# VH-VL binders against Uncharacterized protein mtre-1 (mtre-1), part 26

Target 1, 142 residues: Uncharacterized protein mtre-1 (mtre-1), of Caenorhabditis elegans (q09347)
Amino acid sequence: YHQYRELKCSTPTNSIRGGPDRAECHLVLKAEELETGRPVPTGLGCWQEDHDGEEREYCDIVCPKSHTVFISYIDQGHRACFNFITYQVEKRNDEHVLWRSGKCLNSTVNYRIGCKFDDPFETQFKSDNEIFAHLRARARRV
Below, E stands for the ipSAE of ESMFold2; O stands for the ipSAE of OpenDDE; V2 stands for 0.75 times the mean of E and O plus 0.25 times the DockQ between their complexes.

## First folded at step 16 (VH-VL; framework fv_umesolerbart)

Design n1 (from s29 with heavy chain E33A S53G; at its last look DockQ between E and O 0.66; V2 from the best seeds 0.00; counts 0 for: pae E 5.8 > 2)
Fold by ESMFold2, look of step 16:
Structure n1 (fold): chain C 142 residues (1-142), chain A 123 residues (1-123), chain B 107 residues (1-107)
Amino acid sequence: as target 1 above (142 residues)
Amino acid sequence: EVQLVESGGDLVQPGGSLRLSCAASGFTFSDYAMNWVRQAPGKGLEWVSFISGYGSYIYYADSVKGRFTISRDNAKKSLYLQMTSLRAEDTAVYYCARESYDFSTDSYAFDIWGQGTLVTVSS
Amino acid sequence: EIVMTQSPATLSVSPGERATLSCRASQSVSSYLAWYQQKPGQAPRRLIYGASTRATGIPARFSGSGSGTEFTLTISSLQSEDFAIYYCQQHNNWPFTFGGGTKVEIK
């Protein structure tokens, strides 16, 4: 069973490359690869952590218990996001998150993500409200 | 090895249409944003349009917005500029240019240019 | 739109002398500035990026300086092959505008 995600991050002006403003990200939930999808409110499900002295922003991509998660492509308005250096998908507590760091935190970028599950995704969340509640819980981390 | 080659420049009448192509070779095309830059005879350089590596981000100069359409085909390693409603002031050599980004210095430039293709718009 | 203003429009210089070219932005572009050289009938060639970083293969006599709104390209001891038109371009935000150019010609 397949689900798809876009993670869209943009700076306020998005035309300015050297600005100090952090990009804000929102997730787009897609049951089919080519559908328009259902947007999640900007910033919901994202948080910051220090990783060995490096600031990272993590975003939940809502692919819990998936056995395969992949980025099919990344498209950048700002060219500061590099795989394994300033971003990557990782598994954490049976969930999948995308982290960004360094100059990628201030970059306008679009990630297209695929998730594969053994069971239909709908067995885990019955509605978008459940998904949003899950994401709000991440936003409240101390 | 790294090369950009423009084609499709021609003599056209005002109000006409023309499609420019830029063939890329010697590098991973989808890794790079691409641009069109034009230069009227005896004049300076004018940025025309930008397209990101997969086309999610497209920008135009105000002088061409609504008349020109930039696109790319990553499978064919080709960049395009579809021009419509052409005017005399669009007469120029059109260059395709690759945007470079140096991560270590956080700096941009157009590092590879084609040789240009001439578009002439006259009655 | 950020307007890039180059001065002078034409600079007459003898071989072996120093040339100083100015580029001013209408608002800050930080260090997102590139310099290009263009000879007659040729495409532009990248010289400097990031305001002051020489591109690979560019001779040491070319140097760039400045940040924010004021930038300078200096050619120490001009060579015969340096007589060309020089353009600055900002990359801070679209539209990625060029200056009007400075023609460096033999005096």
Scores: ipSAE 0.392, ipTM 0.805, lowest interface PAE 3.1, mean pLDDT 89
Fold by OpenDDE, look of step 18:
Structure n1 (fold): chain C 142 residues (1-142), chain A 123 residues (1-123), chain B 107 residues (1-107)
Amino acid sequence: as target 1 above (142 residues)
Amino acid sequence: EVQLVESGGDLVQPGGSLRLSCAASGFTFSDYAMNWVRQAPGKGLEWVSFISGYGSYIYYADSVKGRFTISRDNAKKSLYLQMTSLRAEDTAVYYCARESYDFSTDSYAFDIWGQGTLVTVSS
Amino acid sequence: EIVMTQSPATLSVSPGERATLSCRASQSVSSYLAWYQQKPGQAPRRLIYGASTRATGIPARFSGSGSGTEFTLTISSLQSEDFAIYYCQQHNNWPFTFGGGTKVEIK
């Protein structure tokens, strides 16, 4: 079983190099990779942490109990977000998060993410409202 | 051999439309962002538009925004520029240019250029 | 937009002499600066990228320097094939912008 996510981060200037403004991100839930999807309300599911002296922003991609999470693509030509350098998908317990750091925090970037499950995703959440509640409970951007 | 070949340049009247094509060969097309750069007769170079490898990032010069549309077909290894509402000042040789990235220097450049195709807008 | 200003507009140099071309940015472009050479009837050719890295196949007599807002392209000993128009271009900000070009002509 597959689910797809899109993490859309945007800056006021749409900079793909990194500017002075922090990007605002929101998650889009998708059943299919290329569908429009269902947007998650902004300000949910992302939080900041310090990692070894470096500021990171983590976002829950809502793929709990997924055995395989992958970034299906990030567009070629981005100038601030690089895999394993300024962003990465990490597994934390049964959950998966995507963190960004450095200039990537201040860049416009879209991620397509795929999640594979052993069971239908719908068995974990009965509605989008439950997902939103989950994200609200987990972390909020102040 | 790495190569870009533009086509589609023509004489059109003001207000008209024209579609340019750029055929790529000799490299993995989707791995590279592509650009259009134009040069009016006897003038300098002007960046026109940018499109990332899979088309998610697109940028235009203000002079063409709202009138030109850049697109690509990675299966056909082709870059396109749909031009509408053409003006006399759009008269130029249009080049497609591949943008390369050097990781070691974190730098970019247009490393491959086509021969260009002439677009003439005149009544 | 970032305005790129090249000077001089025309540079007359004798073969074998040193040519120094300047490129100034209206604001910092870091090292995201490239130089191109264009000969009559031809497409531009990449010479330098990252302000100071010489592209593959480019003769050693070509060198680039600078960062931020001031950049220089130097041709240590001008050869006959070097007479052309040279453009600088910044890759730091949208929109990408070119300088007006410097025409290097034979003195």
Scores: ipSAE 0.031, ipTM 0.666, lowest interface PAE 4.8, mean pLDDT 92
ESMFold2 (binder alone), look of step 16: mean pLDDT 93; pTM 0.948
OpenDDE, look of step 16: ipSAE 0.022; ipTM 0.651
ESMFold2, look of step 18: ipSAE 0.120; ipTM 0.734
ESMFold2 (binder alone), look of step 18: mean pLDDT 93; pTM 0.946

Design n2 (from s29 with heavy chain E33S Y108D; at its last look DockQ between E and O 0.80; V2 from the best seeds 0.00; counts 0 for: pae E 5.1 > 2)
Fold by OpenDDE, look of step 16:
Structure n2 (fold): chain C 142 residues (1-142), chain A 123 residues (1-123), chain B 107 residues (1-107)
Amino acid sequence: as target 1 above (142 residues)
Amino acid sequence: EVQLVESGGDLVQPGGSLRLSCAASGFTFSDYSMNWVRQAPGKGLEWVSFISSYGSYIYYADSVKGRFTISRDNAKKSLYLQMTSLRAEDTAVYYCARESYDFSTDSDAFDIWGQGTLVTVSS
Amino acid sequence: EIVMTQSPATLSVSPGERATLSCRASQSVSSYLAWYQQKPGQAPRRLIYGASTRATGIPARFSGSGSGTEFTLTISSLQSEDFAIYYCQQHNNWPFTFGGGTKVEIK
């Protein structure tokens, strides 16, 4: 079973090369790769952490228990984000997150992420509201 | 060999439409943002439009907004410029240009240019 | 938009002489400034990017300097093949903008 996510990060001025403004990310849940999808309310699912003296922003991509997560594409107006350098998909327990750092934090970038499951994703949550509640709870842990 | 080849330039009347193409070869097309730059006869360079690797981000010069549409087909390694409502001042050689980024210096520029294709708008 | 102003419009120099071209931005473009060379009937060629980084294959006699609003392209010893029009371009803000160009001609 496959599902897809879009993580759309944008700065207030749509800066592309990592300017002074931090980008805000919005997650879109997709059952299929090319569908419009269901947007997650703004401000949910992302948080900041310090990693060895470097600031990172983590975003939950809502692919719990996924055995395979992959970036299907990354699009950006300027190449400020580089895999394994200023962003990466990381597995934490049964969850998957995407972190960004450096100039990637202040750049407009769009990720499409694929998640593979052994069971239908729909069986993990009763509704989108439950997903949103999960993301809200996670934000409060920061 | 890294190469860009423009085509589609023609003579058209004011108000007409024209579609330019740019064929890329010798590199992974989808890894690069692409631009159109034009040059009126005997004049300087003017940036026209930008499109990111997968088309999520597009920008236009004010002089062509609402009239020109940039697009790309990564499977065909092709860049396009659909021009409508053409004006005499749109007469120019149109270049496609690849945008390169140097991570070590955090800088970019147009590193590869096509030979250009001439668009003439005249009654 | 950021207006790029190049001076002089025409620069007459003799072979072997030093050529200094100026490019001014109406507001800061940081170091996101590129220089291009264009010869008659040819497409532009990238010379310098990031204000001061020489592109691969570009002779050492070409150098760029500056940041913010003032930039300079220097040709230390002009060669016969260097007579051309030179353009600066900022990559800092949308829309990208070019200078009007400086024509380097033989004195």
Scores: ipSAE 0.095, ipTM 0.748, lowest interface PAE 3.1, mean pLDDT 92
Fold by ESMFold2, look of step 16:
Structure n2 (fold): chain C 142 residues (1-142), chain A 123 residues (1-123), chain B 107 residues (1-107)
Amino acid sequence: as target 1 above (142 residues)
Amino acid sequence: EVQLVESGGDLVQPGGSLRLSCAASGFTFSDYSMNWVRQAPGKGLEWVSFISSYGSYIYYADSVKGRFTISRDNAKKSLYLQMTSLRAEDTAVYYCARESYDFSTDSDAFDIWGQGTLVTVSS
Amino acid sequence: EIVMTQSPATLSVSPGERATLSCRASQSVSSYLAWYQQKPGQAPRRLIYGASTRATGIPARFSGSGSGTEFTLTISSLQSEDFAIYYCQQHNNWPFTFGGGTKVEIK
């Protein structure tokens, strides 16, 4: 079974230029690749970690128990986001997260992500409100 | 050889429409944001429009908003500018330009330019 | 939008001499500034980006400096092939505005 995600990150001015302003990201949930999708509130499901002295912002892309996750494209005017250098999709147990670092943190960028599951996604979450509750609970796990 | 070649410039009357094309070769077109820049005869350069590598982000100069539409077709390695409601002040050579970014210096510029196509708006 | 002002409009310099071109931004553009050269009948070509980084293949006599609102392009020993119009452009924020140009004439 397939689900899709867009992770949309933007600065306050929607500048495509990496500058002093930190981008804020929101996830868009999609059952089909080309639909408009359902937005998750901005910032929900994202957090910061230091990784060996490098600041990273991680965002849960809501593909739990997915056996395959891939980025179908990345769209940015200013190429500050490089796979495996300033961003990557990473598996953590049953979850997948996308992290960004460096100038990619300050860049307006759109990621389109595909997720493949063994069972229909709605067996895990019956509504978007359950997804939001999951993400709120994650934000308070610390 | 990395090249950009514009086409479609012509003589049109005020209020008319015209579509410019820019054909890319020698590089992976879908890796780059693209821009249109124009230059009126005897005048300086004016940035016109920007489109991101997959078209999610599009911006226009105030002077052309609502009249010009930028688009791209990555399968055809082509950039387009659809111009409508043309005015005498739109008379210019139109360049397409590739935007590049240098990760090591965190800097960008337009590194590849076409030779331009002339649009003349006159009655 | 950020207005870019170049001076002088025209600069007459003898071969072998130093040419200094100025570019001022109406707001800070940090170091996100490029310089281009345009010869008659040709498209612009990139000389400098990031205010001070020479593009590949650009001779060492071209140098850029400045940050914030004031920028300078220097040609340390002008050659006959350097006769052209030079433009600055800011890349800090869209619209990515250009300066009005400085025409460098060889005496």
Scores: ipSAE 0.164, ipTM 0.719, lowest interface PAE 5.1, mean pLDDT 88
ESMFold2 (binder alone), look of step 16: mean pLDDT 91; pTM 0.930

## First folded at step 18 (VH-VL; framework fv_umesolerbart)

Design w1 (from n1 with heavy chain A33D; at its last read DockQ between E and O 0.74; V2 from the best seeds 0.00; counts 0 for: pae O 3.3 > 2)
Fold by ESMFold2, look of step 18:
Structure w1 (fold): chain C 142 residues (1-142), chain A 123 residues (1-123), chain B 107 residues (1-107)
Amino acid sequence: as target 1 above (142 residues)
Amino acid sequence: EVQLVESGGDLVQPGGSLRLSCAASGFTFSDYDMNWVRQAPGKGLEWVSFISGYGSYIYYADSVKGRFTISRDNAKKSLYLQMTSLRAEDTAVYYCARESYDFSTDSYAFDIWGQGTLVTVSS
Amino acid sequence: EIVMTQSPATLSVSPGERATLSCRASQSVSSYLAWYQQKPGQAPRRLIYGASTRATGIPARFSGSGSGTEFTLTISSLQSEDFAIYYCQQHNNWPFTFGGGTKVEIK
């Protein structure tokens, strides 16, 4: 069973690469790869942590209990986001998160993500409101 | 060998339309942002349009916005510029250019250029 | 839009001499600045990127410097093949504007 995500991160001025502003990200939920999808409010499900003195922003990509998560592609305005260097998908328990660091934090970028499940995704969340509640609860932990 | 080859330049009347193509070879096309740059006879270089590797980010010069449409087909390794409502001032050699990024220096340049295709807009 | 202003428009220099070309941006472009060389009938060729990094295959006599709004291309000892038009271009903001060019001519 497949679900798809788009993680869109943008700065207030999308047309600038070297700007001072942190990008803010929102997730787009997709049941089929080619659909428009359902946007999650900007910032919901994202938080900051220090990792060995380096600031990272983590975003829950809403692929819980997925056995396979992959980035099918990354499309960037500012090309400072590199896998395993300034971003990575990471598993925390049954959840998957994407973190960004360094100049990737100030970059406009679009991630296309696939998630493969053993069971239909809908068995975990009845509605988008349940997804949003899950993401709001995560924000309170930070 | 890394190459870009433009085609589709022609003589066209004002108000006309034309589609330029740029065929890429020798590299992974989807890894690179692509641009169109033009040069009017006896003039300097003018950036025209940009498209990111998968098409999420598209930008135009104000002089062509609303009249030109950039697109790409990564399966065919091709870049396109659909031009409409052409004007005499659009007369130029049109180049496609690959933008490279160097992570170690966090810097960019157009590292590969085609040889250009001439568009002439005249009655 | 960031306006890129090159000076001088024309630079007359004897072979073996130093040429200094200036490029000014109307607002900061950080180090997102590239230099290109163009000879008659040819497409531009990348020389310098990141303001100061020489592209592969470019002779050591070409050097770039600057950051922010002021940039310089220096050709330390001009060769016969260096007489061409040189353009700067910023990559910080769309639109990615070019300067007007500096034509380096034999004196």
Scores: ipSAE 0.459, ipTM 0.833, lowest interface PAE 2.2, mean pLDDT 90
Fold by OpenDDE, fold request of step 19:
Structure w1 (fold): chain C 142 residues (1-142), chain A 123 residues (1-123), chain B 107 residues (1-107)
Amino acid sequence: as target 1 above (142 residues)
Amino acid sequence: EVQLVESGGDLVQPGGSLRLSCAASGFTFSDYDMNWVRQAPGKGLEWVSFISGYGSYIYYADSVKGRFTISRDNAKKSLYLQMTSLRAEDTAVYYCARESYDFSTDSYAFDIWGQGTLVTVSS
Amino acid sequence: EIVMTQSPATLSVSPGERATLSCRASQSVSSYLAWYQQKPGQAPRRLIYGASTRATGIPARFSGSGSGTEFTLTISSLQSEDFAIYYCQQHNNWPFTFGGGTKVEIK
């Protein structure tokens, strides 16, 4: 079983490289990679952490219990967004998160992520609203 | 020596097609994003298209979207621009331009340009 | 798209004089701004990138300044070979866009 996610991060001016503005991200839930998908409200599911003096922004990609998570696509943004040092899919317990740092935080960029499951994803949540509630409870963008 | 050399410019009728080529030498072609920039006679510069190092990301100006196709062959160190449904307003010198990135300043620029090739669309 | 506006369209300057060229962006492009020089019958040549970094081989009399929406190219003492058209270009938004150019001509 598979699902896809799109993490869409945009600055107010849609700057692709950088600038002073912080990008705001929102997640899109997809069954297939290239479908339109179902958007998650902006600001939910992402939070900031300090990692050894460097700010990281983490976003829950809503692929719990996935055994395989991969980035299938990254559109053009700041080159830092294409560097594994500044972006990464991290597994935390049964959940997966995508983090960004450095110049990527101020870049308009989209990630497409694929998630593979042993069981249908639909069995993990009753509805999208439940997913939204989950993300809301987890963290809000500061 | 780092060099870009465009070719393929010609006189074509409206609605016609033409393929431009840009031969790169003196650098690792695949390491660089490439662009086409055109300049109508007596006019300014207009960005036309972008293609990333491995061709994964492509962007077009609205004026050419759906009509032009940018591509590259890294093995041949060549950049291409397939132009279709050509219009009079497409008449221009077409430049291929290498986009460089300076890590120290986090800056971009078209640092290498070809000599350009003239495309004339006229009935 | 981001509109880049250059002024003046034509700048008449005597040799040895200071030339100041302006480039304005319709919205902030941070420092992702480059300046190019183009002489008749030639391809453009990179002068400045990152708004203020002089490219290799470019004489010290050329300097760039500004950020956000307002940028300036300065030629401190115009030389005979500097009479040309100068373009600014933003690299921060699709589509990439150039200014209309400033023609620096001899007074």
Scores: ipSAE 0.756, ipTM 0.912, lowest interface PAE 0.5, mean pLDDT 94
ESMFold2 (binder alone), look of step 18: mean pLDDT 93; pTM 0.945
OpenDDE, look of step 18: ipSAE 0.021; ipTM 0.667
ESMFold2, fold request of step 19: ipSAE 0.454, 0.370, 0.405; ipTM 0.830, 0.802, 0.814
ESMFold2 (binder alone), fold request of step 19: mean pLDDT 93, 93, 93; pTM 0.946, 0.945, 0.947
OpenDDE, fold request of step 19: ipSAE 0.713, 0.641; ipTM 0.902, 0.889
ESMFold2, last read: ipSAE 0.120, 0.062, 0.385; ipTM 0.717, 0.703, 0.803
ESMFold2 (binder alone), last read: mean pLDDT 93, 93, 93; pTM 0.945, 0.947, 0.946
OpenDDE, last read: ipSAE 0.027, 0.007, 0.031; ipTM 0.658, 0.613, 0.719

Design w2 (from n1 with light chain W94Y F96W; at its last look DockQ between E and O 0.61; V2 from the best seeds 0.00; counts 0 for: pae E 9.1 > 2)
Fold by ESMFold2, look of step 18:
Structure w2 (fold): chain C 142 residues (1-142), chain A 123 residues (1-123), chain B 107 residues (1-107)
Amino acid sequence: as target 1 above (142 residues)
Amino acid sequence: EVQLVESGGDLVQPGGSLRLSCAASGFTFSDYAMNWVRQAPGKGLEWVSFISGYGSYIYYADSVKGRFTISRDNAKKSLYLQMTSLRAEDTAVYYCARESYDFSTDSYAFDIWGQGTLVTVSS
Amino acid sequence: EIVMTQSPATLSVSPGERATLSCRASQSVSSYLAWYQQKPGQAPRRLIYGASTRATGIPARFSGSGSGTEFTLTISSLQSEDFAIYYCQQHNNYPWTFGGGTKVEIK
């Protein structure tokens, strides 16, 4: 069973190069890879942590209990986001998060993500409202 | 050998249309943003258009907005510029250029250029 | 848009002498500036990026300096192959504008 995500991050001026302004991200939920998808409100499900002296912003990808998560594409104008250096998908318990750091935090960038499950995704969330409630509860915990 | 080769330049009348192509070889095309740059006879360089490596971000110079369309086909390692409503002022050599980024210095430049293709718009 | 102004338009210099080319931006471009060389009938060639970093294969006689709005390209001892037109370009924000060029010619 497959689900797809797009994580779209934009600066306030929508500049494609890293600069002084932090980008804000929103997740797009997709049942099929090329569909338009269902957007999550900007910023919902994202938070900041310090990791060994490095500032990172983490975003919940909404792929819980997925056995495989992969980034199929990353599109950025002025390559500020590098896998394993300024971004990575990371598993935390049964959840998957994407983190960004450095100049990638201040860049307009689009990630296309695939998730593979053993069971249909609908068995975990009955509706998008349940997904949003999950993400709001996570945000309030931090 | 890393190469960019433009083609499709021609003599056209004002109001006409033309499609330029740029064939890339010797590097992973989808890893690089690509640009079109033009140079009118006896004049300086003018940036025309930009497309990101997977095409999510596209920008145009004001002088060509609404008339030119940049696109790419990563499977064919090709960059395109569809030109419409051509004017005499569009007469130029058109270059495709690869955009490089150096992570250590956080800097950009056009590191690989094609040899150009001439577009002449004349009645 | 950010306007890039190069001066002088033409610089006449004898072989073996120093050439100093100026590039000014209408707004700060930080260090997001590149220099290119173009000879007649040829495509431009990247010389300097990040205002001061020489591209691979560019001779040490080429040096760049500056930040913000004022930038300089210096050729410390001109060779016969250095007589060309030089362009600066900013990559701070679109449009990625070029300067008007400085032609370096034999005095």
Scores: ipSAE 0.008, ipTM 0.643, lowest interface PAE 9.1, mean pLDDT 86
Fold by OpenDDE, look of step 18:
Structure w2 (fold): chain C 142 residues (1-142), chain A 123 residues (1-123), chain B 107 residues (1-107)
Amino acid sequence: as target 1 above (142 residues)
Amino acid sequence: EVQLVESGGDLVQPGGSLRLSCAASGFTFSDYAMNWVRQAPGKGLEWVSFISGYGSYIYYADSVKGRFTISRDNAKKSLYLQMTSLRAEDTAVYYCARESYDFSTDSYAFDIWGQGTLVTVSS
Amino acid sequence: EIVMTQSPATLSVSPGERATLSCRASQSVSSYLAWYQQKPGQAPRRLIYGASTRATGIPARFSGSGSGTEFTLTISSLQSEDFAIYYCQQHNNYPWTFGGGTKVEIK
């Protein structure tokens, strides 16, 4: 069973370079990879942490209990976001998050993410509102 | 062998349109941002347009904004430049250039160039 | 845009001599500076990137230095095949911009 996500982070200048402005991200939920998807309300699901002296922004990609999470798409040639360097998908317990750091925090970047499950994802959440509530409870951008 | 091959250059009248192509081989095309760079006869190099690996990020020189459209087909490993409303000053050899990034030095460059294709805009 | 200014426009040098080419940016481009060589009838070739890193296959006689707004390409001992036009290019801000080029010709 598969689910797909888009994490869209944007800066005012739409720059693929690190600029002066922090990017604002929002998540899009998709049942199919190429569908338009359902946007998560703005400001939910992302938070900041310090990792060994470096600031990171984490975003919940809403793939709990997924056994396989992969980035299926990111524009290559980006000038600030690089896999395993300034961003990465990370598993935390039963949840998966995508963190960004460095200049990637201040860059426009879009991710497509795929999640594989042993059971239908719909068994975990009854509705999108339940997902939103989950994200609200987990983290909220101030 | 890593290679870029431009095609489509032609003689066109002012106001005309032309589509250039660049065929890539020898590397994973989608892993690289691509650029068009042009050179008027006897003149220097001028950057024209940038497109990221999957086309989400596109930039143009002011001189071509609104007239030129850069695109790519990663399945065909091809880069395109659709030119419209061509002007005499657009006359140039057009190069496609691969943009590389070196993380160790945090630096960029056009590391691979095609041979270029000549576009002539004249009455 | 960031204006790149190269000097001199033409540099006459004898074989075996040292050639020094200058590139100035109108504002800081950090180390996001590349140098290219172009011979007549050929596409440009990358020489230096990151202001000072020599590209693979480029002879050791080529070296780049500088940061911020002032950059230099040096050919320690000019060879016959080095007579060409050299361009600098900044990657700090779009639009990416090239210098006007320096033609290195035989004295």
Scores: ipSAE 0.036, ipTM 0.679, lowest interface PAE 4.1, mean pLDDT 92
ESMFold2 (binder alone), look of step 18: mean pLDDT 93; pTM 0.946

